# Ledger of designs, part 1: VH-VL binders against Protection of telomeres protein 1c (POT1C)

Every score and structure here is a prediction.

Target 1, 144 residues: Protection of telomeres protein 1c (POT1C), of Arabidopsis thaliana (Mouse-ear cress) (a9jty4)
Amino acid sequence: MAKKRDSPKLIKIKDAIKLINQEVSLIGIVLEQREPKQCRNNDWICTLRIIDDTYPSPGLTVNVYSRTLEQLPQIKNHDDMILFTRIKMQTFDSGKRVNAACSRWVSSFALFEGEDLILHADEDTSAVFVWDGTDAPPASILAK
Unless a header shows other numbers, all headers, positions and changes below count from the first letter of the chain; antibody chains aren't numbered by Kabat.
F, E and O are the ipSAE of ESMFold2-Fast, ESMFold2 and OpenDDE, as the mean of both directions, binder to target and target to binder. V2 is 0.75 times the mean of E and O plus 0.25 times the DockQ between their complexes.
Where letters were taken out, [cut] stands.
The coordinates of atoms that the task and the answers printed are left out; those that the model quotes come from them. Centres of patches stay.

## First folded at step 5 (VH-VL)

Design A1 (from T07 with heavy chain S52E; framework fv_teclistamab)
Fold by ESMFold2-Fast, scan of step 5:
Structure A1 (fold): chain C 144 residues (1-144), chain A 129 residues (1-129), chain B 108 residues (1-108)
Amino acid sequence: as target 1 above (144 residues)
Amino acid sequence: QLQLQESGPGLVKPSETLSLTCTVSGGSISSSSYYWGWIRQPPGKGLEWIGEIYYSGSTYYNPSLKSRVTISVDTSKNQFSLKLSSVTAADTAVYYCAREGVTIEYDSSGYEVTYFDYWGQGTLVTVSS
Amino acid sequence: SYVLTQPPSVSVAPGQTARITCGGNNIGSKSVHWYQQPPGQAPVVVVYDDSDRPSGIPERFSGSNSGNTATLTISRVEAGDEAVYYCQVWDSSSDHYVFGGGTKLTVL
């Protein structure tokens, strides 16, 4: 039985990109997922580009960090929806570009599996969450 | 505008220590966003990474050169330096200093993807008697 | 130690597409950067983190990285693109940057 959780307080991507060095929660549509790769700390990194109704293509780049490949997002279909909780907005490329980090220490993500939104947490938490009362995201979030 | 400039003797005798300094202008070496590195290129050959330093003094060295290499940083002069001991003719090369920018940085631990975004012009060092 | 393999040379006619490969065991799990070194000049980054371009690099330059091969693609090649191109990765197992041997691009 998965533990139930209230939906996090979400903001839109257009507002998130202004909150540099702050933690945000948001939901988006996955436009692209890069092949997982290792970073200098030996963690695995998965890079996604996501959009919502306020921030279209090319979208926001989110880097998801995990100790193992199995704990990275498993995007099964094109345009899958993903919820991010407490990801950190940051700059790179000498402050010219903005992305977000989904860290294993404070962040989490949840993927839609059929009608259920399943929370994927760090390996140490072992918690599977079912979002009670969370509706499927509105059609407007599927903006081109 | 950022500029990196190598300086030091262009001729070093076999068995001596090769010493080079990189002067950084138009940017601060004391930034947490960058590492500072040395790369060399023997005449007609490819690029070889020597090592790098963070402004805190933390270093990474090429394992093949590790026993002979020391990289240091002087934040008050906005400079970093390379010393390569016991040189031979095989150490004859153009030596470049470079800034290493972080494309992706994870806040707490240095989970990062880095690349060389700015290079000095290079300085030829010949090892000969 | 980790090894990156590049062809020593690639020739292409002006206006055509050049493809320069960088082979490495499971290189798709690493971040690949590409440097252009014109004759007698210092290297310049043209593609970083597999497929991103620095400001000022024309969109004719693109990159990909999957499986055991990374590729730098230069479309609508110009004479000014003649240079040696190097791929580079960080090898986490040895905490060491590895460069490929370089590919000389000739526009004929």
Scores: ipSAE 0.059, ipTM 0.664, lowest interface PAE 5.8, mean pLDDT 82

Design A10 (from A1 with heavy chain V102Y V113Y; framework fv_teclistamab)
Fold by ESMFold2-Fast, scan of step 5:
Structure A10 (fold): chain C 144 residues (1-144), chain A 129 residues (1-129), chain B 108 residues (1-108)
Amino acid sequence: as target 1 above (144 residues)
Amino acid sequence: QLQLQESGPGLVKPSETLSLTCTVSGGSISSSSYYWGWIRQPPGKGLEWIGEIYYSGSTYYNPSLKSRVTISVDTSKNQFSLKLSSVTAADTAVYYCAREGYTIEYDSSGYEYTYFDYWGQGTLVTVSS
Amino acid sequence: SYVLTQPPSVSVAPGQTARITCGGNNIGSKSVHWYQQPPGQAPVVVVYDDSDRPSGIPERFSGSNSGNTATLTISRVEAGDEAVYYCQVWDSSSDHYVFGGGTKLTVL
């Protein structure tokens, strides 16, 4: 019987960039979404740049990994918000730069569209959940 | 701080084996974060990727060169090497060694390797009798 | 065998914007990297993953990639930008890197 994992607390991007090799959860505004790319293992990657009130343009780059195109974030508006849970902060460019990885193994995301929060399911499920907007989203997001 | 340096004979006879070594300083080849590769450029022509190696010994080779190419790694010397057999005048080129980095870490054990972030200065190898 | 097509040369006046294209079948589904090779020097990456810049590369270098064409854009071109520029992708069907033929940028 495996122990259930707890999601990290929500933090601001300015604090997240200091937590290298650690899992963080955060909310940002999508500044840019790049066209999805196929990886060497034939899985798909979508790259987003996000900002919040503590970390402006050019923002934090988040790479979202999925087995299929349809499970990647579908950003329709420039100002859409996204919630990431348990994404991993990492360095690249010889430790000079920071980005984050949203892995299908341990991470999740949810999109805010209007008043709705659309939850992303694990790679092995095709479930999509809608959460009516309230003042505070759940501390952790659990795919059913 | 990271430096890559190619070394080996600058002149190779047709039908012989071209052998080059890349010495890495200021960083470790034994890192799971990088592949180490070879790229060549014939005089006045474009870049051609030869292949690359992971510190475990896992390799990728250009299909056009695969039957003639062997890349190996020596972690104790912090070096990796290229052997290209049965050379002809068409193999005359500047040979570069380079490090391939990642921008994406899937999990603690996985990376997406993307581009060559550090290059050696290159060494000219002429194939001539 | 996957092929990337670049124009052999592009000429611009100082201060203008240069656009260098890289054509490939469905290249928008691949990550494109751009290298600058000054005369007699090793290549240096100027744009990676379509539109990101490495540390130290000026913001006047930018990239895009959609459909069958990727583009490297160099704004406010300087004489020091004269170089051959190469695009690069990984071709997953044959597990190898493909380079374009290179575009020589001339600042007139």
Scores: ipSAE 0.132, ipTM 0.669, lowest interface PAE 4.2, mean pLDDT 82

Design A11 (from A1 with heavy chain Y106W; framework fv_teclistamab)
Fold by ESMFold2-Fast, scan of step 5:
Formats: C-alpha cells, structure tokens, sequence
Structure A11 (fold): chain C 144 residues (1-144), chain A 129 residues (1-129), chain B 108 residues (1-108)
C-alpha cells in the first residue's frame, strides 16, 4: 500500500560483518555496555557489544557517537534489544577484527525494553526510524 | 623516519602577522589517519593548543585565539602553516608543530583515540619592536 | 572554559613512586593524555587514553582516571624522569584541547 512507511532493510550480524565499509541496518540484544567517554571529535562515545541468533558472544562491537550524554543509548538491562539503522561496518587491528560505527550524521538507533514502544534517539541529519504500526516489523524483533 | 620541521621568522613586530610553516618528511599529510596541529609555550610557562587541520581543510581552533588564527594545508608541498594576526608581546613563545595520530584500541572497544604522537623541535618566535 | 588543575611541583627520592594529579570537572568521562617535557626538549606522550602506554615507554609509567581526578603514576623513579608533566583532554563543549598547567617532577 502507498500509505505505508518503508521499514529499513534489516540484515543479520553474520552477513553484516562481510559488508566492510558499507552501511547496514540490524537488530541485536545488548550483551555489554562500556562507560561513555568524550572523544576527540567533540562527541560522546558509548560502546556496546550486541548479539543475534546468527552471531553469538563475544558479539559485534558498535561505537555510538552523540553530541550529548542523554542522546546515547541508556541500557537498563543487558537483555535490552536495540535496532541500528545505517551503521557503518569497519575493521580494526590491521583488518583482523570488525566493529561498527553509529554516527551522528547518517545513523540512528531505537531501544526496546520489553514493551512494544520504541525509544528513538536521532541526531540532526541521521536517519529517522519510527514504528507507527503500519510497517509490520518482522516477528523476530517483537519476540520475547 | 617521520620528521616535522618548523620554519619562519624568529622575530615579529607588534601588530603584524606571525607566519610559520611546518614541513613534513617521511610521511604523507594526505593521510586520513592524522590531524596536524600547532601548540605554543611562552618562556617558562605551560603548553597552549592553538589549533589543527585535517588534510581535507577542516580546522579546529582554540576559542581564545580563533579570531586571529588561520591554519592551512598544502598537500602538494606536504606542509601546513599557521598565521596569527595582530600579535603582541603575549604571543612570544616557542611554537611547535605536531602530528595528532589516530590509534585504534585493540582489546577494549575498537574505538579511535587521538593524541600528539610526534612533535617538531619547536621554534622561538619573539614579538618585539 | 574547561580547566585542568595540576600541582606546580612534586618531589620524590630515587626508587620511590611519584603521583601527579590532574583535576577537572567530570574528567573521568574524558580521555586523558600525559606528556613528559624534559628541560629544553619537545614534549613526548607517556600515557594516552587514561592508562595506555605508547611503545617504548617503560611500564613504570601508568595512569588512571575516575570522577574528577586523573593520576599519572611513575614507579621506581629515576633521575632521568625529571621533567614537567602535562595532562591534556579534548573539551567537546568548545572543540579544543586543554592542557593542565604542568607539574615539575624533581628527583632528589
């Protein structure tokens, strides 16, 4: 239908790690969150490790950048689910390891805390994603 | 093998523009892995960051100096330069150029950390009539 | 503007441990770098990102950073460690690097 909003194309972490230097959208369970730090480029950085059914512990490291502390993911429980939109896959350690960057300008995230409401954080030019009930999200991201 | 060398007049008159150039050897300024910066130190005093530039031309300046500072890069000559206008005796200092390296933290989170990893020897600039 | 506070000087005997502090509001949320400046020389980074050491820097140099205080610790101090030590952070609120005032380490 023409009245429906487009959902981002979600891929699994096992496929995302093959798309180095490319933007991906994916969903995972937060396994670990590190203390926020202020980094060189004026941003706060929050580091998460996430897992899904295709990529277990230790998971994928995602560095989330934000101008302010309050715009970073606020993880209340390590079982919280997070959706990332248009994060960039990267390598480090001379190409031996993979991580992802959730940037202020092109990326966004949404937190799910065991309710059907989405808490969304968005920077000025980052991609905006909202569940409005018309995009019929995949059953796997609504499963407990 | 990386060398940074400051050059420019060691004596500048009050109200004139202080101009310095940093020549980079043994490494490329056109690298996305580095910022290139200027730091100064008045005799007997501490370090003060002036500003820095990325090879694309993006700049950051110390807010206290921003109205007087211009940093530019010339990738074809592998150089970057500092201009500080309307100088006074308070601008008398040793001026350092430095490379700000980007390091990946391997075993923590894989995030990038930047710090000044190579410094030029410094050049004393005296502001006097 | 953001301010880093260091004691102007510390004195230690050879073989003892020196501790140099760097105070700043919520400095524990920032990445702190430490530079050693021997007399008449350009600075050299000895600790970066709170607690990491560049290659070539002895393990005697270590750092910590929490709350409102970062600390550079130099164990088994040697005469060659005599220098002015500066802490440094990036202040994201105004897009600039801030240096502390420097601490002169004297080995007596």
Amino acid sequence: as target 1 above (144 residues)
Amino acid sequence: QLQLQESGPGLVKPSETLSLTCTVSGGSISSSSYYWGWIRQPPGKGLEWIGEIYYSGSTYYNPSLKSRVTISVDTSKNQFSLKLSSVTAADTAVYYCAREGVTIEWDSSGYEVTYFDYWGQGTLVTVSS
Amino acid sequence: SYVLTQPPSVSVAPGQTARITCGGNNIGSKSVHWYQQPPGQAPVVVVYDDSDRPSGIPERFSGSNSGNTATLTISRVEAGDEAVYYCQVWDSSSDHYVFGGGTKLTVL
Scores: ipSAE 0.013, ipTM 0.577, lowest interface PAE 7.0, mean pLDDT 81

Design A12 (from A1 with heavy chain I104F; framework fv_teclistamab)
Fold by ESMFold2-Fast, scan of step 5:
Structure A12 (fold): chain C 144 residues (1-144), chain A 129 residues (1-129), chain B 108 residues (1-108)
Amino acid sequence: as target 1 above (144 residues)
Amino acid sequence: QLQLQESGPGLVKPSETLSLTCTVSGGSISSSSYYWGWIRQPPGKGLEWIGEIYYSGSTYYNPSLKSRVTISVDTSKNQFSLKLSSVTAADTAVYYCAREGVTFEYDSSGYEVTYFDYWGQGTLVTVSS
Amino acid sequence: SYVLTQPPSVSVAPGQTARITCGGNNIGSKSVHWYQQPPGQAPVVVVYDDSDRPSGIPERFSGSNSGNTATLTISRVEAGDEAVYYCQVWDSSSDHYVFGGGTKLTVL
C-alpha cells in the first residue's frame, strides 16, 4: 500500500475554470458563505463564493462537504482567505456555468484568520498547524 | 433544444395500472449529470413528487406511493417510464416528467443537490370507469 | 413526514415587491428550490439551491433560507409574474422531495 501524497501546484481561478473535471489547488478571498445544509447523502454542505485577482465578483462557487458541521469552513471575518487543495472543477446548467467540489476524502482547505492560517485537513489528519500568512503558503503545507 | 414529452393513455379504469412514457430529445438520458423524475398535480391542487431514476437504474420513490410505483429507464430509446398500479379516482392528475439537474456533482457517491430544470408539458390522466 | 407551509395567496401591485415564504422545521439545513407555474402551464424553476438563479431568470427573482423560513423575493413585480409559486426541498431523512402547498401571486 504505497500511499504517497502529491501536492498540486497552486493556480489562479482564471486558469482553474478551464480545467473541467480536473483537480486543482487555489487560494481565494471569501465573498460569501451560505448557511450549511444537508445534501442527498446526508453529508453537510457549505457553499462559498471566492475571488482572486484574476476572477472577480460574483466569483467561483465552491461546495465544501463534510460529515459534520464542525469540520466545515468557519469564516469569521470579512475578506478572509481560504486555500483549497485538490478541489474538482465541474460544470452545471448544461455546461454554461462552472463550480468546484471540495470533497472530505480527496480535498482539504486551510483558513486564513487575518494573517494566521488554520489548517483543516482530510478526515484522517489529526495535526493542526498555524502559518504566518505573509505570502501564499506552499501547497505541501496541506499534505498528510 | 432539450424536450421532454409525456405519452400514454389519458383514461385508466379503477384498479388497473397507469402507464406513461417520457421521450427525451435534444439530450442524452445516459448522462451522469442528471436524474429523471415524475411529478403529478391533481386538478386544482399542488405538486406531488412521485419518484426519480438515474440512468444506471437506481430509483427513489415517494414513500406514500412506493408500494404502487415503478420507474424504469430505456437508454437505447432515450426514454423513461412510470407505472402506478391499483389506481383510484385520487390518482386523477396531470402527470409531468422532468429532468433533475445536478447543481453539484463530485463522484458516483452522489455529492449532489438536484432540482427540476426542464419539465414536459404534462399529460392529464383521468381514472374513471 | 416533513411539511412545508406556504401562504395560499399574496397580492401586489405592479412595481412592488412580493415576498413568498416557505416554512419548515430547520429548513435552513436544506436546499430550497422555487418553481413558478403560470396558469395552465408546466412549472419553471426560478430559484434553486436557496439563492441561485438559472440562466434566463431575471435578477429581480432572489431567494434566502435561514432557520425555519425560506423566502422567495420578487422585486419590481410585472403582470407576467402572476402564477402559483411552489417551494421544494429534498428531505434526506426520508429520501424524498417535499413541495409546499403553493402560493398564488396575484398582480392587480
Scores: ipSAE 0.122, ipTM 0.691, lowest interface PAE 4.6, mean pLDDT 82

Design A13 (from A1 with heavy chain T103Y; framework fv_teclistamab)
Fold by ESMFold2-Fast, scan of step 5:
Structure A13 (fold): chain C 144 residues (1-144), chain A 129 residues (1-129), chain B 108 residues (1-108)
Amino acid sequence: as target 1 above (144 residues)
Amino acid sequence: QLQLQESGPGLVKPSETLSLTCTVSGGSISSSSYYWGWIRQPPGKGLEWIGEIYYSGSTYYNPSLKSRVTISVDTSKNQFSLKLSSVTAADTAVYYCAREGVYIEYDSSGYEVTYFDYWGQGTLVTVSS
Amino acid sequence: SYVLTQPPSVSVAPGQTARITCGGNNIGSKSVHWYQQPPGQAPVVVVYDDSDRPSGIPERFSGSNSGNTATLTISRVEAGDEAVYYCQVWDSSSDHYVFGGGTKLTVL
């Protein structure tokens, strides 16, 4: 329910990396994707690196968790855009590096492939909208 | 320098309990970065994982051996131990203790990768009357 | 119970490339580790997490993992590479490590 009642505020990656242990919503360009793996608890994990105009290569690492392989982001092209809602900022490597977790029960994502098009919208939120690619989507779109 | 050393009787009678200890030197068992495990190898055969323990006492056991296996840790002595009950000739093997590292790779995405990075020399245990 | 299958033996001449396979259902979705066991010695990890090498392992050792087959590749094979090689994965459905049966590499 919290995701339907709250309007997520989109922030830039530069600001997100300072919000350790907090949930953030942000949009980025997919720079790289690792082949999905199954974790010890049977969750599937897909790893992405994303960039935006405030945070260049090598970008922010986002680990996406799902119960099924089919619900993980399906990245077809380099430079596809992805919108993350309520991902948790974390540290690793003895607190020296930062990544984010897109959890299956708190977080969501929506994938964009090119201007004015959203592909692979998150099924759980049933978010369907057209975005013009010139500015970050309004926070209200994430809440539907 | 890290060293793992197995110790215990080399001969055990059928139906008795096989008991081995692994002494860790040059490193601490009380570390969140490692699990400590036992692997065995019957003569001329392949490797079989027995189980592992975290310094907190949390354990994982091979389902095929779970009813007979107990692994314990003694952080004050920097040791961990294996007990395998009701042994038979099929339990004759070289028994290895090993450290399982929990790694966050430099190039990785910050998820945990675990593998056995350091092994003891192994100790042969024969089950015979 | 999850099973990993390896060929029992592989023979190569010095300087050639050896390829050791490890078969398992959807093994590409698992992290595969490879251990080298020289005669009479304890195993040593040579490749972990499909394709990564521990410090001190020569670049001649490499790995791949996709679909139903993982492969350990040893290029420019040397006599000192003679050993039994084991693949290993964690089976999350039963929470245990599974080893392959081992492949004996003979350098002719």
Scores: ipSAE 0.015, ipTM 0.619, lowest interface PAE 6.1, mean pLDDT 82

Design A3 (from T07 with light chain S31D; framework fv_teclistamab)
Fold by ESMFold2-Fast, scan of step 5:
Structure A3 (fold): chain C 144 residues (1-144), chain A 129 residues (1-129), chain B 108 residues (1-108)
Amino acid sequence: as target 1 above (144 residues)
Amino acid sequence: QLQLQESGPGLVKPSETLSLTCTVSGGSISSSSYYWGWIRQPPGKGLEWIGSIYYSGSTYYNPSLKSRVTISVDTSKNQFSLKLSSVTAADTAVYYCAREGVTIEYDSSGYEVTYFDYWGQGTLVTVSS
Amino acid sequence: SYVLTQPPSVSVAPGQTARITCGGNNIGSKDVHWYQQPPGQAPVVVVYDDSDRPSGIPERFSGSNSGNTATLTISRVEAGDEAVYYCQVWDSSSDHYVFGGGTKLTVL
């Protein structure tokens, strides 16, 4: 039984790009995933580029941070869908470029994996939502 | 235009301390965007990282050299320096100073990918009696 | 201690593609940088962060990194590409930059 709480408002990537320093929630198609890397601070980082119908290739770069490899997104197929909640839009390269950060503490993601939709919570969230065994994905996930 | 120039004695006696200075011009060493490093190359051999320094004085040293190496920074002179103690013939090499450029994937987290984006011309130091 | 393995030499004809490998345990989890060192000159970075190129480096230079092998690819090789090429990673477990042994590219 899922607890009642505020659902994040999903926006399109075209709109997200304008919300610098703000948290956004969005869904995209994974265009590219770089192999996970270990940073100087020992965090693991996985870099994804995602697209939607408003923002084509090269897409939006999302950096996903985790303390361990197994907590990073496990993208098995190209063109898999991923839902991000409360990722932070930001600039880098002296304000010239835009990307997003999926933080260990405030952000989460859900990967659409076959019949299953698994919500991977951040370290502050203990709630994991799994949609399994149904042949009709939630309409909110497919809204594109 | 950024330039890095190594200077110091080209000949050092065995058991003494090798001392080099890198002078930075066309850019500031007291920048949060860069680390500054020393790399060496024995004649006919490959590159070996010695260590790096941030303008705050924070250092990283090659574990193989750590007991003999000191790197320091002098922001007032726009210089950083290398001291390598107890030298032997194995320390004969071309010594390069270099800037570590930073690519930041997430600005507010301080996560950074660093690489040597600008190098000095190198200076040969021979260890001989 | 972490070790990077490169072949000592690679030979290629002008106009062909050269591939220089850099082997390391789980190197795909590390950021790989590539330096070109022409004879008698200081090194120049040609690829950083696995596949990115600095301004001024021709698009003929590209990189990839996955699993246990990183690769520097130089297409349409020119005589001026003759140099020793070094791969490099930061090993965060030891706070240490590691260089490969270098690969001499010869254009015959």
Scores: ipSAE 0.015, ipTM 0.590, lowest interface PAE 6.1, mean pLDDT 81

Design A6 (from T07 with light chain Y97W; framework fv_teclistamab)
Fold by ESMFold2-Fast, scan of step 5:
Structure A6 (fold): chain C 144 residues (1-144), chain A 129 residues (1-129), chain B 108 residues (1-108)
Amino acid sequence: as target 1 above (144 residues)
Amino acid sequence: QLQLQESGPGLVKPSETLSLTCTVSGGSISSSSYYWGWIRQPPGKGLEWIGSIYYSGSTYYNPSLKSRVTISVDTSKNQFSLKLSSVTAADTAVYYCAREGVTIEYDSSGYEVTYFDYWGQGTLVTVSS
Amino acid sequence: SYVLTQPPSVSVAPGQTARITCGGNNIGSKSVHWYQQPPGQAPVVVVYDDSDRPSGIPERFSGSNSGNTATLTISRVEAGDEAVYYCQVWDSSSDHWVFGGGTKLTVL
């Protein structure tokens, strides 16, 4: 049984970096994915740098957390698109730097792999959908 | 601006307890962004981590020293302290206090990746009689 | 327990590139930090999280980490780079910090 999800309000990265300690949803192009690492609490972490038309290279760093290696984003090509929902903006390095956390509990992401859209949602989601046959994701998905 | 300063006796007798304090200035110990640690270095040898503490009092200790080590924090004085019991000549070393800063944070409650970003100058403690 | 292996010494001429390795089982899945300790001084972090540099550390210092080996690379070496360099990782299986044995960099 697929669970119904709310439509996220998407914002641009230039606006997201001002919303410290708040949850945001946004779409970006993946510039880089670093090799997954095991954290102090044994969670696995995948670090991505993403850009959009308002925020160029070096982009926004997003840390994606998972209990297992297999559930982390699998980026196959540079310039793949990723949708993040309810990621948390945060500061580190004494407030000098900004990044975002995509947590296991409240956040989700969706990968756009060529003509396909692969969904990876929060831990309560039981359904995965694949979209194909277009150069872009369906407008209804991007509008939501 | 941030400064860490070790203090305590430079000479401790065998079998006694080594006690050191680290005074932090230019920054607050009561920050969720940092752990605070002790690292030692015997003369001519490498670095050995002793333990770390979070401002809430949560501690992590080197397994080889766990039975002899206590680290505590006093947020009202902006200090944290090390006690190492039953010392021997093998405990002779330069003792450093250091701030352990967070580079990757798991939500607002947890920390995932940290490193030692600021170190005190170190204090030599000799164990002899 | 987890062990990090570093060569005891590396020698290089001024202006050349020094490479200091840190070996550990599956170290590529861990975040590696590098500390520089000049003679008689406290350590200073030069690279953290494998490849990031703290503010104030020259771009000549870089790091990489994959598989079973992490590497600190110092390009255009200067006499002032003489120090002992330590790698460090957190061992999540026993919740403790592990340091390598240190590598003495000598600039000829």
Scores: ipSAE 0.071, ipTM 0.657, lowest interface PAE 4.7, mean pLDDT 82

Design A7 (from A1 with heavy chain V113Y; framework fv_teclistamab)
Fold by ESMFold2-Fast, scan of step 5:
Structure A7 (fold): chain C 144 residues (1-144), chain A 129 residues (1-129), chain B 108 residues (1-108)
Amino acid sequence: as target 1 above (144 residues)
Amino acid sequence: QLQLQESGPGLVKPSETLSLTCTVSGGSISSSSYYWGWIRQPPGKGLEWIGEIYYSGSTYYNPSLKSRVTISVDTSKNQFSLKLSSVTAADTAVYYCAREGVTIEYDSSGYEYTYFDYWGQGTLVTVSS
Amino acid sequence: SYVLTQPPSVSVAPGQTARITCGGNNIGSKSVHWYQQPPGQAPVVVVYDDSDRPSGIPERFSGSNSGNTATLTISRVEAGDEAVYYCQVWDSSSDHYVFGGGTKLTVL
């Protein structure tokens, strides 16, 4: 049986960019998904740019890490929505710019595909997220 | 604010060891967020990566140069250095030191991306008798 | 050994768009960085991780990377963009950085 987690406390991207070195949860619209890459340690990384009503283009860069290609976000449509849970805000470019890391061990994501929210938790968890009734509640939840 | 400055002999005789030092100012070499590298450029040719070092002493070297290259770090002087042994005329080049910024850090897995975010001005080393 | 292929030169009229390619086997699975080297100067990174720009680099510079080709795109080209441009990747199979041969951009 899948473990249950409390509903994520969602914040807007405008507020998230102020929380450097902290974990945040948020929903965004995918502007761009880059081709998956292999890193020095052979993990796979998928880079997304996301926006919300408080933070428009070029948006926030989120790097999603996985051991396998299959566990990375599978964005099918332009402007799909994605929920990120416990991603870590960080700086780059000598502290001048901000991005976020969605790690395999503490973070998770879930995709909205039309009427469905497709959940992908970290690679070793069976946790199921409970939607907290925000402005865009999903019609159903499917685990991947 | 951050400055990297190459120094060392501009002339080296064939078969001898080329030795260069990069002095870092306006930033600490002991930072876990950076690697420190050497890149060279023969006159009229392209860039060739030589190698890199982390402040702990861990190194990576270009396989084509590995048998001749040693990179070392001196955190007390905020410097890192290059030694290239058994030089020939083919080693004549402008030598750059550079900082490698980490764009992506991956917590406990030890994963990272790097790129050269700051470069020294370069120093020409001519191999000739 | 992994090899990156760039055209030796690209010419473009002022105000037009320049595209500089970097070819490599399955380069789309690697992170590509681009450096601009003005005559007589040290290189400066203009695009890293395929399409990110460092602070201070104009929005006219953009990058893409898929399949076997990465591309640096410079829109509304200015005379000051004349330089040699190098692509670079880390090859994890041999643990080393590989640079392309460089492309000289000429603004006619």
Scores: ipSAE 0.100, ipTM 0.653, lowest interface PAE 4.4, mean pLDDT 82

